# Designs tried in a protein design chat: VH-VL binders against Rho GTPase-activating protein gacY (gacY). Part 11

Target 1, 192 residues: Rho GTPase-activating protein gacY (gacY), of Dictyostelium discoideum (Social amoeba) (q54th9r528to719)
Amino acid sequence: APLEDVINRPDNPGEIPVLFEKGIAYLSRRGLQVEGLFRLSGANSQIKSLRQGFDQGEDVDLEDVEDVHTVAGLLKLYLRELPSPLFPFDLYSSFIEISKGEQTKPQKVESLKLLLSLLPPANKALSKHLFKFLGKVIENSSVNKMNSVNLSIVFAPNLLKDKEGNVMDAVADAQFVNQVVQLILDNINILF
Short names: E, the ipSAE of ESMFold2; O, the ipSAE of OpenDDE; V2, 0.75 times the mean of E and O plus 0.25 times the DockQ between their complexes.

## First folded at step 3 (VH-VL; framework fv_navenibart)

Design a5 (from n11 with heavy chain Y108S; at its last look DockQ between E and O 0.03; V2 from the best seeds 0.00; counts 0 for: pae O 12.5 > 2, placed apart)
Fold by ESMFold2, look of step 3:
Structure a5 (fold): chain C 192 residues (1-192), chain A 122 residues (1-122), chain B 107 residues (1-107)
Amino acid sequence: as target 1 above (192 residues)
Amino acid sequence: QVQLVQSGAEVKKPGSSVKVSCKASGGTFSDYAMNWVRQAPGQGLEWIGQIIPIFGTANYNAKFQGRVTITVDKSTTTAYMELSSLRSEDTAVYFCARGPYYDFWSGSFDYWGQGTTVTVSS
Amino acid sequence: DIQMTQSPSSLSASVGDRVTITCKASQDISSYVAWYQQKPGKAPKFLIYAASSLQSGVPDRFSGSGSGTDFTLTISSLQPEDFATYFCQQYDSYPYTFGQGTKLEIK
């Protein structure tokens, strides 16, 4: 389902999907000190089952989930399966050109601020909550081993994709996709 | 075009070690997990483990943990699998196989190397 | 570890036949199943992921179905080039495991 449809459901009281609200809360309590958060895998069938519970409007209780990596995987799965990515198709080339360009990092950050301001309201809200949480993960990177480089690698393919790219072209762009997400992660306080 | 080219066949004695290489070309090496799978003569397929080159971390089938080491050299886009304390039952064809590491169907393997025959005999 | 059990271990069929190979998981793995074709002396060839999604370039006569514990690979009209051994593989959880294989012989 599109993000705007999810946040407008009667069983979704907040400005972001309840899946994310509960997932971020869970990971804030139990995940920040866990090595390899977002990099290591939970069981795929458990992740899918939790996702389906949220999709059906069930009152899913993440407190029963023992494996932190399952909840982290749930957040990634949701982003991956959006019909329009969190950073929409229309802005893909603009994001990539920032990482390819020869501007200074401050200039690139200014360009990112503009691009992020163009996100639809639902996408802005989710991005803010997600990246504020990822900032906390980075603050704990000495223990969890997930710095901005590592998080960019994991999240970039879940945040941006080229609607028209073939598999070989998408692979060629991967470094630039990772780099632009890393730049966002390095500048969360300025951008959000 | 993605290609995975493996090192040549090896004949080894029991108790020794073997190190098999897998060179990737035609794609971004660091964006995928590299897996190792073996097939004994006339037998099925057995997953040994994987490495995610961009993190440099390996995950192993517990059956092989303690005597297998999977590594990468990013500068040559080459993955390695070293199996120690070889036994006759380790005689097999060893394949490298690629899959996405960021995808929930990432345990599927879309490109395979040609295989490396390792024969363990006295 | 999740056990994957294929049936049959071998079968013979004629060109044009509809062929079905089954795979049973020892626990619920949702749809996290892949199928591979392997010809003698060659590496496996990727056919299907997510139980039912065809890989690009795989002929439309191949299809997959199933969820939970029971999965099938179907070849709707067997061709001479389909003679091979077929493997299912689960990728729900580590360690990834394969079925023992089904050898398809063209009669």
Scores: ipSAE 0.206, ipTM 0.654, lowest interface PAE 4.5, mean pLDDT 88
Fold by OpenDDE, look of step 3:
Structure a5 (fold): chain C 192 residues (1-192), chain A 122 residues (1-122), chain B 107 residues (1-107)
Amino acid sequence: as target 1 above (192 residues)
Amino acid sequence: QVQLVQSGAEVKKPGSSVKVSCKASGGTFSDYAMNWVRQAPGQGLEWIGQIIPIFGTANYNAKFQGRVTITVDKSTTTAYMELSSLRSEDTAVYFCARGPYYDFWSGSFDYWGQGTTVTVSS
Amino acid sequence: DIQMTQSPSSLSASVGDRVTITCKASQDISSYVAWYQQKPGKAPKFLIYAASSLQSGVPDRFSGSGSGTDFTLTISSLQPEDFATYFCQQYDSYPYTFGQGTKLEIK
């Protein structure tokens, strides 16, 4: 379901999907100092089961999940399954151009700030919560080994996609997609 | 060499406004944030806010929200800090301070102006 | 807001001494800390980042360490020109905040 439809569900009182609210809360307590958070895979069967539960509006209790990588995987799966990426298709070229551009890093950061301000409200809210949380993950990178580079590699392909879906273009743009997401992760305190 | 030169001392009455200027030279004005920090007599440092000249985007300390305005003139590479509804506790030396606006260094201040003394008295 | 608490508030030392100034944050701020030196009647001067040593023009005797909530500025061998007030600053999140300062005086 589209992100906007999810947050407007009667069983979703907050500004972000309940799945993310519960997931971030869970990982904030249990996952911040776990090595390889978001890099390592959880149990796919359990992840899909949890996803289905949330989709059906069940009162899913993530506290019953023992493996933090399963909850991390749930968040990644949700982002990947969005019909439109968290960073919408129509902004893809703009994000890529920031990465490719000749501007200085401060200039690119300001460009990102402007671009992020153009996100739909639902996307903006989820981005804010996601990246603020990822900021905490990065703060614990000395323990969990997940710095902005590693997180960008994990998240970038799921956050930013070309609607055209040309495989060759996707490969060519991959480094720029990672780069621009890393730039966001490096400047969370400014951008969010 | 990067230099920040601020306007001269100000004496103001309570309820009035003051506008301090900071002219930057010797560097790329648009590549850095311009911050404003004040220091009351014998006290520590207090961050007021910042602006990124290239887009004019400003961020403020909530303590000053509503009565502080930070602006820039890119053509003269000058930043401005205007503080309204002045109170006696606003008496301080006001500094402009340049800092990077990217990656994990963002938020530090590498170059400072000489300071502008603002005295608020009846 | 994040509180930065420096210790000590004042310190007397002699030339050649090893001096240590500490700064404690009210919450985990990773390594987003900077140190400044201020002399009377002058603007603060940037010294170093936490756990980083070198800014152009800053002597090697200055070093910073720490992560999380506890940070330290060390002067390995105090020189006459080092007597001043030192400030820590966090830039983890807005609003940026400073420690109350440590005045380093001649013994």
Scores: ipSAE 0.005, ipTM 0.525, lowest interface PAE 12.5, mean pLDDT 91
ESMFold2 (binder alone), look of step 3: mean pLDDT 92; pTM 0.941

Design a6 (from n11 with heavy chain G27Y, light chain L54R; at its last look DockQ between E and O 0.03; V2 from the best seeds 0.00; counts 0 for: pae O 11.5 > 2, grease 20 > 18.9, SAP .523 > .496, placed apart)
Fold by ESMFold2, look of step 3:
Formats: structure tokens, C-alpha cells, sequence
Structure a6 (fold): chain C 192 residues (1-192), chain A 122 residues (1-122), chain B 107 residues (1-107)
């Protein structure tokens, strides 16, 4: 299901998917001090079961989940499986050109601010909630070991995708995809 | 072709340490997790831990907590496993094994090193 | 820790036979199971992932099935090179764990 359709469903009261709302709340309470958050594996079978519950409109209670990495994996799985990525296909080349370009970092940040303003309203809302939470993860990186570099590696392939292109283009662009997400993570307060 | 070539056999005394190497070739080293698995005589296979080279951090089986260190050298595409405070029950063949490292696909091992025999005896 | 229990521990069979090896998980692991073949003095060889998906280059006579807690490896027509020890492995969650092995011998 497209993101806009999910947030407009009667069983989704907020501006972001209830899966994310509950997941961020869970991880804010239990995850910020956990080593390897978003990097380490959760229980694969439980992640898929929880996803199916949310997809079916069930009132899923994440407080039953004991493994923090399972909830972190749920959020990543949701982003990965969006039919249109959080940063839409139409903007992929624009994001990549920011990281490839020879502008100064302040100039790139201003370009990112403009580019993020072009996101559809649902994508903008989810991005704000996600990245503000990831900012809290980074603030705790001395304990959880997840700085902006590590988070960019984990999240970049879940946030930006080219349309089905050849393997060589995907490999060649990987560093620039990671770099642009890292730049966003380094400038959350300015961008959101 | 993918190859994992391990260091040679070791004979060690109790209380000492062993460091086993695993040289990888034929693939992009940072794209896969490197795992360590051991097999004692008369026992099954036992997962020791893994390292994901792009992060440079390791995750360990709790049974080995405090005694094992897994590292990588990305410049030589080599993984290392060091086991300290050796006991006779650590006598085993130690394997390195490659696997995918994406969260919900991680955990099977598609290519294995030839194994390194470690014998702990006085 | 998730325990993987194989059955039988050993079996004898002839070239051309069909054999089945069973692996039981101590809890529901969906289909996150791999199977390996190991010959004496050698490393395990990867055969099956996701309970039933054959790795490229693995002969068609090897098949896997199961979901939840019960999994099987079937070899439909044994060849001389198939006499080995077989292991199942779960990769649902840490720590990854293996069955104790099933030794398949020539009768």
C-alpha cells in the first residue's frame, strides 16, 4: 500500500503510519541505549508476523515484543517494502546529484532543504518523525554505537531506490546514496 | 571464484590464546558478513559470532562472551578470530563462513573456509 | 537459544534409494532454515536456504520442505557422492544454531 493511502485509512488516526508511531514510541522508551540498534538482527519470523498484523488492520501491541531489534527491524522492513520509497523515485537523481556535486556542505544542506520541501505531505511527515528519532539515536551513539555514518549505511537502501536499473548503476551510486543520507542525519535540526 | 583460505593448524596449552585468520577473495569483502563456527570431535557445529566488515563491529554467541574477539582488516580482506583462556574443551576445527548481512536475510552461510584445527592439550 | 533436533542420528542406504532427514525446532522459526552437507575432513557445503530453496548448482535430487517447527531434507535418488553428514541450521534469531547432524552411510 502507498504511504498516502495508509495514513488516510480510518484505522490510522495520525499523520504517519500507526506502525511507525508505535515503533518509535517503543524504541524511544527501550531502544536508545541498546548497542547496534537498527544494525543487529531481530527475529525474522516475528518481524514478518508483526508486519502482517499491521497490514491486516489489527491492533498490534508492540509492548509484548521483548527483542528491541525486532521492532527496529519492523520499521526498516516497512520502509523497504513501500511501493514508492520514502524519498520518491522522481527525486532520486536530484538527491544523488547533491552528494555527487562539488558544492560546499552548507550549500548542499540548503539544496537538501529545498528538495525535502518537494516531498509529498505524507512523506514529509514520516521523514520528520523518523529523522527526529534517528537524531536521538545519534545523541546516544557513545552507548548504542550507531552514529550518522552507521545509520546512513543501514537506512540509505531503505529510503532511496532507483527505478529498476542495471546492477552496475546501483553499485556505482551506493556511496552517493549513503553520503546524502549521512548529510541529512548530520543536519536534522536544520532540515526538520 | 569465492575463496576463504584459513591459517594452519595450532597446538596450544591451556590458558593460552589462539588467533585464526581467514583470507577472502573473489567477492566484495565488505558486502558480506564473516562468521566463525567450530566443530569439536563428536559434537555438532557451534556458531561463535560474526563481523560485518562495513561496520567493523562483531556480534558474539553469549557462550564465548569475554573470551573471543573477531576483527577484520579490510585492506587485506582478512578476518580474524582470537579465542583466549583456552581450555581442553576448546579443541575443535574452526571455520570461517560467509553469509548475507541484510537484517531479515542474514544467517545462512554460503561459502566456508577449509577449517583450522586447534588442539588444546598440556 | 533455539534448539534444532535432527532425526535420525544415522542411517544406512543404498545408491538409488530415497531418504528423508527431519529437523525439529524448539519454537516457530517460520522458514528460516538452511541445510548443509559435510564430508569427513571438509567444511560443510551449503545446499538449501529458506527451508526449500536450492542453492545454485545443487542437484535436483535434493529438496527441502517445512515451515514452523518441522523441516525435512529429501534426497530422491542417492548417488555415491551423497554419503555424508547432513546438518540443519536455523537463522531466525541469534545465536544461530545447528542440528546435531545425520550421518548417511552406504549399506
Amino acid sequence: as target 1 above (192 residues)
Amino acid sequence: QVQLVQSGAEVKKPGSSVKVSCKASGYTFSDYAMNWVRQAPGQGLEWIGQIIPIFGTANYNAKFQGRVTITVDKSTTTAYMELSSLRSEDTAVYFCARGPYYDFWSGYFDYWGQGTTVTVSS
Amino acid sequence: DIQMTQSPSSLSASVGDRVTITCKASQDISSYVAWYQQKPGKAPKFLIYAASSRQSGVPDRFSGSGSGTDFTLTISSLQPEDFATYFCQQYDSYPYTFGQGTKLEIK
Scores: ipSAE 0.392, ipTM 0.773, lowest interface PAE 3.3, mean pLDDT 90
Fold by OpenDDE, look of step 3:
Structure a6 (fold): chain C 192 residues (1-192), chain A 122 residues (1-122), chain B 107 residues (1-107)
Amino acid sequence: as target 1 above (192 residues)
Amino acid sequence: QVQLVQSGAEVKKPGSSVKVSCKASGYTFSDYAMNWVRQAPGQGLEWIGQIIPIFGTANYNAKFQGRVTITVDKSTTTAYMELSSLRSEDTAVYFCARGPYYDFWSGYFDYWGQGTTVTVSS
Amino acid sequence: DIQMTQSPSSLSASVGDRVTITCKASQDISSYVAWYQQKPGKAPKFLIYAASSRQSGVPDRFSGSGSGTDFTLTISSLQPEDFATYFCQQYDSYPYTFGQGTKLEIK
């Protein structure tokens, strides 16, 4: 379901999907100092089961999940399965252009501020919560080994996609997609 | 040639504010970030923040957030750094430094002002 | 914040000597490292960017190397004018941070 539809469900009282609210809460308590958070895979069967539970509006208790990588995987899966990426298709070219453009890093950050301000409200809210949480992950990178570079590699392909889906173009743009997401991760305190 | 000329030394009391200026010349002012870096006596260098003249917006080191304001006057190609609620530990030489573009992650400082000594004492 | 641990804090050398200064980042910062030279009472002077790129006008005896977390500034043959304090700096992420400096003195 589209992100906006999810957050407008009667069983979703917050501004972000309850899945993310619970997931971030869980990982904030259990996952911040776990090596390879978001890099390592969880149990796919359990992840899908959890996803189904949330989709059906069940009161899923993530506290019953022992493996933090399963919950991390659930969040990644959700982002990947969005009908439109967290950063919408129509902004893809703009994000890529920030990466490709011949601007100073500060200028790119300012351009990024503007671009992020153009996100739909639901996307903006989820982005804010997601990246603030990822900021905490990065703060613990000495332990969990997940710095902005590693996180960008994990998240970038699922946050920003070309609607055309041309494989060649995707390969060509991959570095730029990673770069712009890393730029966001490196400047979370400024951007959010 | 690129030149950054800063205002003169300042002596301030604790709790007061100081505003240092940096006059830039010899290049397109708006195309480069202007950074502020300080150095306490006998100590290392500390990045305070920067401003991008073309946008007029600034980025700050969180350490100084709430106490520092960086501004520019594009008409006079001058950058300003104002630091409030001064403490004795704010005693330092304050430098403005230009940040040029080189690549996607450029953020070094190729040209520096001569420095402004700010002394905070009772 | 990214910490830049510079070593040594000080060293003594003679004219003609080969000198190496190291800087270790607290995380992978690719090649986003700059090096500066500072003499007493003066502003830092820009030497190296992108870990290994020498600024125009900087003598060839200055070189930078490294990527990831470990970086090195090398002066192949010290000249009298090279005695100063040297600083590394990362510009991978805000806030930009510096090493604590290396004071290069005459032996």
Scores: ipSAE 0.000, ipTM 0.520, lowest interface PAE 11.5, mean pLDDT 92
ESMFold2 (binder alone), look of step 3: mean pLDDT 93; pTM 0.952

## First folded at step 4 (VH-VL; framework fv_navenibart)

Design s10 (from n11 with heavy chain T57E)
Fold by ESMFold2-Fast, scan of step 4:
Structure s10 (fold): chain C 192 residues (1-192), chain A 122 residues (1-122), chain B 107 residues (1-107)
Amino acid sequence: as target 1 above (192 residues)
Amino acid sequence: QVQLVQSGAEVKKPGSSVKVSCKASGGTFSDYAMNWVRQAPGQGLEWIGQIIPIFGEANYNAKFQGRVTITVDKSTTTAYMELSSLRSEDTAVYFCARGPYYDFWSGYFDYWGQGTTVTVSS
Amino acid sequence: DIQMTQSPSSLSASVGDRVTITCKASQDISSYVAWYQQKPGKAPKFLIYAASSLQSGVPDRFSGSGSGTDFTLTISSLQPEDFATYFCQQYDSYPYTFGQGTKLEIK
């Protein structure tokens, strides 16, 4: 279901999906010091089962999940399967052009701040919560080994995608998609 | 087309180390996990570990933890597996095998190297 | 570790036969199963992933099915080139584990 529809469900009290609220809370307490957070796979069958529970409006309790990689994988799966990416299809070219451009880093950050201001309210709220959490992951990168470069590689394909789905364009754009997400991760305090 | 070409056969003494290489050509090296799997004579397959080249960090089957190291050289698109403290039961054919990295479906192996025979004997 | 157990360990069949090989996981792995074919002296060849998704270029006489703990590889009309050992593999969780193999002998 679209993100706007999820947050407007009677069983979703906050401004972001309950799945993200619970997942970020879990990972903030248990996952920040775990090597390969978001890079290493959790138990795929459990990720699928947890996702199904949330989709059906079950009161899913993540506290019993032993493997933090399972909860991290749940968050990635949710982003990957959004009907419209967190950074909507219609902004894809604009994001790519920022990373391709010949502007200075500060100028690119200014352009990103403007572009992020155009996100729909639900997308903006989830982006803010997600990226502030990822900032905490980066703060612990000496232990977890997940710096902004690594997180950009993990999250970029799940945050931005071309509506046309052209394979050749996706390959050509991969470095620019990764670069723009890395720029966001390196400037979270300015952008959110 | 994708090809994985491994280094040649090795004969090693107990207690020594062996380092096997796997050179990838064709396709996208960085978008895939590179895995190492071994097969003792007449036996089944045993997963040793993997590395996702784009991240540069490896993860290992606990059975081999502490005596296996998997690395990658992105410039030559080559993966390496070094196994130390060799025992006779490490005699096997060692395969490199590529798996797609999809965040969730990275554990099957779509292309395999030809295998490297490692014999450990006194 | 998740244990994968194949049945039978060996099977003899004639060209044109329908053969089935089963694979049982020690715990629920949903559909995270791959199948491989290995001919004597060769590396394994990828056949199927996600229990039932056939790799491009693999003949459609090969099919996979199953979910949870019980999985099946079927060859609908056995051909001479299908002489091989077949392995199932779970990729639900680390460490990845394989079945012991089923040797298919044609004749």
Scores: ipSAE 0.594, ipTM 0.834, lowest interface PAE 2.0, mean pLDDT 89

Design s13 (from n11 with heavy chain D31Y)
Fold by ESMFold2-Fast, scan of step 4:
Structure s13 (fold): chain C 192 residues (1-192), chain A 122 residues (1-122), chain B 107 residues (1-107)
Amino acid sequence: as target 1 above (192 residues)
Amino acid sequence: QVQLVQSGAEVKKPGSSVKVSCKASGGTFSYYAMNWVRQAPGQGLEWIGQIIPIFGTANYNAKFQGRVTITVDKSTTTAYMELSSLRSEDTAVYFCARGPYYDFWSGYFDYWGQGTTVTVSS
Amino acid sequence: DIQMTQSPSSLSASVGDRVTITCKASQDISSYVAWYQQKPGKAPKFLIYAASSLQSGVPDRFSGSGSGTDFTLTISSLQPEDFATYFCQQYDSYPYTFGQGTKLEIK
């Protein structure tokens, strides 16, 4: 389902999907010091099962999940399977142009701030919650080994997609997409 | 098109270490997981570990943790597996194998190297 | 670890036969199963992923099915080049594990 439809469901009290609310809470408590968080895979069948529970409006309790990588994977899968990426298809070229340009980093950050302000309300809210949480992951990178470079590599293909692109197109653009997400991760306080 | 070429056979003494190489050509190196799998004579396949070159950090089967190191040299598009404290049970053919693009929930192996025979004998 | 058990361990068949090889996981792995073919002295060759998705270039006489814990590889009309050892592999969770193999040999 589209993101705006999910947040407007009667059983979704907050401004972001309850899946993210519960997932971020779980990972903030149990995952911040786990090496390879978001890089290493959890149990695929359990990730799929948890996703289906949330999609059906079940009151899913993540506290019973033993493997933190499974919950991290659940968040990644949700982002990957959005009908329109968190950063919508129609903004893809604009985001990529920022990384391809020869502007200074501060100028690129100001351009990013403008583009992020154009996100639909639901996308903007989820982005803010996600990136602020990822900032906490980066603060623990000495233990978890996930800095802004590593997180950009993990999240970029789940946040930005060319509507008509395939895997080879994603590889060709990966440098630019990764750079955009890394700039966001390095400047969370300015952008959100 | 995509080809994985491994280094030649090795004969090692118990307690020593071996380093096997796997040179990738034809495809994109950095964004596809490189895995190491071994097969003892007449036996099945055993997964050792993987590395996604863009991250530069490896993930290992717990059975080999502490004895195995998987690394990459992106300039030569080559993956390496080094296994230390060798025992006779480590005698096997060692394969490198490419996994899918790193953003997928998959751990199948679409291209394989030809294998490197490692014999541990006194 | 997830254990993958294949049956039979070996199987004799004739060209033109329909052959079925089974693979059982020790726990529910949904459809996260791949199948490989290995000929003597060679590396394994990728055949199937996601239990039933055929790799491009693999003949359509090969098919896979199953979900949960029970999986099958079927060759609808065996050809001479199909005599080999077949392995299933789970990729539900680390460590990735393989079945012990099923050797398909000439009757």
Scores: ipSAE 0.763, ipTM 0.896, lowest interface PAE 1.1, mean pLDDT 92

Design s14 (from n11 with heavy chain D31T)
Fold by ESMFold2-Fast, scan of step 4:
Structure s14 (fold): chain C 192 residues (1-192), chain A 122 residues (1-122), chain B 107 residues (1-107)
Amino acid sequence: as target 1 above (192 residues)
Amino acid sequence: QVQLVQSGAEVKKPGSSVKVSCKASGGTFSTYAMNWVRQAPGQGLEWIGQIIPIFGTANYNAKFQGRVTITVDKSTTTAYMELSSLRSEDTAVYFCARGPYYDFWSGYFDYWGQGTTVTVSS
Amino acid sequence: DIQMTQSPSSLSASVGDRVTITCKASQDISSYVAWYQQKPGKAPKFLIYAASSLQSGVPDRFSGSGSGTDFTLTISSLQPEDFATYFCQQYDSYPYTFGQGTKLEIK
């Protein structure tokens, strides 16, 4: 379902999907010092089962999940399968232009702050919670080995997609997509 | 047009180490998972481990942890598997195989190298 | 580790036959199963992923089915080039594991 429909459900009390509230809480407690967090795969069948539970409105308890990579994978799957990416299709070109441009880094950050302000309310709320959490992951990168470069590689293809692009354009743009997500990760406190 | 070309056959003594190479051409190297799988004579397939070149770090089947090292040279688009403390039961054909990392539910291998025969004998 | 068990270990068939081989996982793996074909002295060739999705370029006489713990590979009208060993593989979780193989032989 679309993100705005999920957050408006009677069983979703907060401003982000319950799946993300519970997932971030779990990973904040158990995952921050786990090597390869978000990079290594969890159990696919369990990820799918957990996702179906949330989709059906079940009161899913993540505390009994033993493998933190499974919960990390659940969050990535949710982002990947949004009908419109977290950073909507219509903003794709604008995000890529920031990366490709000849602006200074401070000017690019200013452009990003403006572009992020244009996100729909649901997308903006989820982005804020997600990136603030990823900032905590980066703070523990000496142990978990997931710095802003690594997290940008993992998250970029799940956050930005070109609706009209062909395969060759996607390959050509990968560098720029990764760079813009990395710039967001390096400037979380300014942007959110 | 995607090809994986492996190094030639090796004959090794027990206790030594072997390093097998796998050169990739065509398609994208850095964002695909490069896997190593072995097959003992007349037996089935056994997964050893993988590396995703863009991250530069590998993960391994626990059975081989401590004896195997998988590395990559991005400039030559070549993956390597080094297996140490060789025993006779390590005699097998070793394959490199590519998996699509960005396909979230991946772990299947769409292209394979031709294989490298490693014989461990005294 | 997840064990993958194939049956039969070998079977004999004639050109034109319908052939089915099975693969059983030791636990529920949903549909995270791939199938490969291997000819003597050659590397495995990728056929099917996600239990039933046929790789482009693979003839449509090959099909896969199943979910949970029980999976099948079917060849609807066997051709001479299909005599080979077939392997299933789970990719639900690490370590990835393969079935022991089913050898398809000429009658």
Scores: ipSAE 0.584, ipTM 0.831, lowest interface PAE 2.0, mean pLDDT 90

Design s7 (from n11 with heavy chain N59D)
Fold by ESMFold2-Fast, scan of step 4:
Structure s7 (fold): chain C 192 residues (1-192), chain A 122 residues (1-122), chain B 107 residues (1-107)
Amino acid sequence: as target 1 above (192 residues)
Amino acid sequence: QVQLVQSGAEVKKPGSSVKVSCKASGGTFSDYAMNWVRQAPGQGLEWIGQIIPIFGTADYNAKFQGRVTITVDKSTTTAYMELSSLRSEDTAVYFCARGPYYDFWSGYFDYWGQGTTVTVSS
Amino acid sequence: DIQMTQSPSSLSASVGDRVTITCKASQDISSYVAWYQQKPGKAPKFLIYAASSLQSGVPDRFSGSGSGTDFTLTISSLQPEDFATYFCQQYDSYPYTFGQGTKLEIK
C-alpha cells in the first residue's frame, strides 16, 4: 500500500508506519553495536513473515526476533517495496543533478535541504525518523563498521529509483545516487 | 559477457597456505557478492564465504573462520581466497561464484569460475 | 545450519523421460532455493532461483516448484545433454548450504 494510506490506518497511531516505529526502537536497543547492521542479510523467510504480519494489522512483537539483521532487513524491504520510492520518482533527476554538479558541498547541502522540503508530509516524516536513526548507527561505526559510505551503498537503491531508467543509465547513475545519499547521511543535523 | 577466470592448480604441504585468485571481466558496476565454494573429490558443494567488493568486507562460514581470508583488488577486479593451516581434508576444487547483492532474497550464484584444484599432500 | 537433503542420490533415465528430483530443507525457507547443473570436470551451471524462476537461456523443459521445506526440480523430456549431477541450494540464511547432489545417469 502507499505510505500515506498506511499512516492513516486506525492501527497506526503515529506519523510513520508502526513497522518503522517498532523496528527503529528494536534496533536502537539491540542493533547499534552489531557488525554489518543493514549490510548482512537476516533470515529471508522470517523477514517475509514479519512483513505480512504488519501488512495484515497484526500486533507484531519484534522483541521475539533473535537476529537483529532480520529486523534491519525488514526495514529495507519495506522501503524497497513502496509503490513510490521514499524519495519520489519525480525528484530523481533533481537529486542526481546535485551529486553531478560542480557546486561546493555547502551549496549542495542547501540544494538538498530545498529538495527534502518538497517531500510529501508522510515521506518527510519517515525520512526524518529514518535518517536520525541512521545517524545513531554512524555514531557507533567503530563497532558496527557501518559508516555513511556503507549505509549510502545499502540504502541508496531503496530510496531513489528512476522510473524511466534503463540498464546503462542505472549503471552510470549508481555512483551519483550513492554520493547524494552519503551527502544526506553526512549532514543529517542540517537537513532534518 | 561476464567471465570469472581462476588461477591454476596448486599442490601444497600440510600446514602451509594457499591463495587462489578469481579475475572478473565483463559487467560494469560491482554491486555483486563474490563467493567461494569448494568441492572435495566426489562430494557436494560447501560455501566458504563471500566478499562484497563495494564494501570491501568479507563474511565467512563459521567452519572456516580464523583460517580463511577473502580479499578483493578493485583495480584489477580480482577476488582472492587464502586458506591457511592446510590439511589433507582441504583437498578440493575451489570455485569462485558471483551472486547478486542488491536483489533482495539473493544468495544464489549466477556465474562461476572454472575451478582451481588444490591438493594437500605430504 | 539449514540442512538440504536430496532424493534420490542417483537415478537412471532414458532420453524423453520425465525426471523429478526432490530437495528437503530442515526448516521453512519459504522459496529461497536455487538449482544448479554440474557436468563432470566443470563448474556448476545456474538453472533456477526463488524455487521456480528459470534463468534466461535455460531450456523450458526445466522447471522448479515447492515452498516451505519441500522443493522439486523437473525435466519434462530428458535430452542427452541433461545427464549431469543436480544440486539444490538454500539462501534463506547464512551459511548457504547445498544438497548432497543427485546424479542423473543414462539407462
Scores: ipSAE 0.596, ipTM 0.826, lowest interface PAE 1.7, mean pLDDT 90

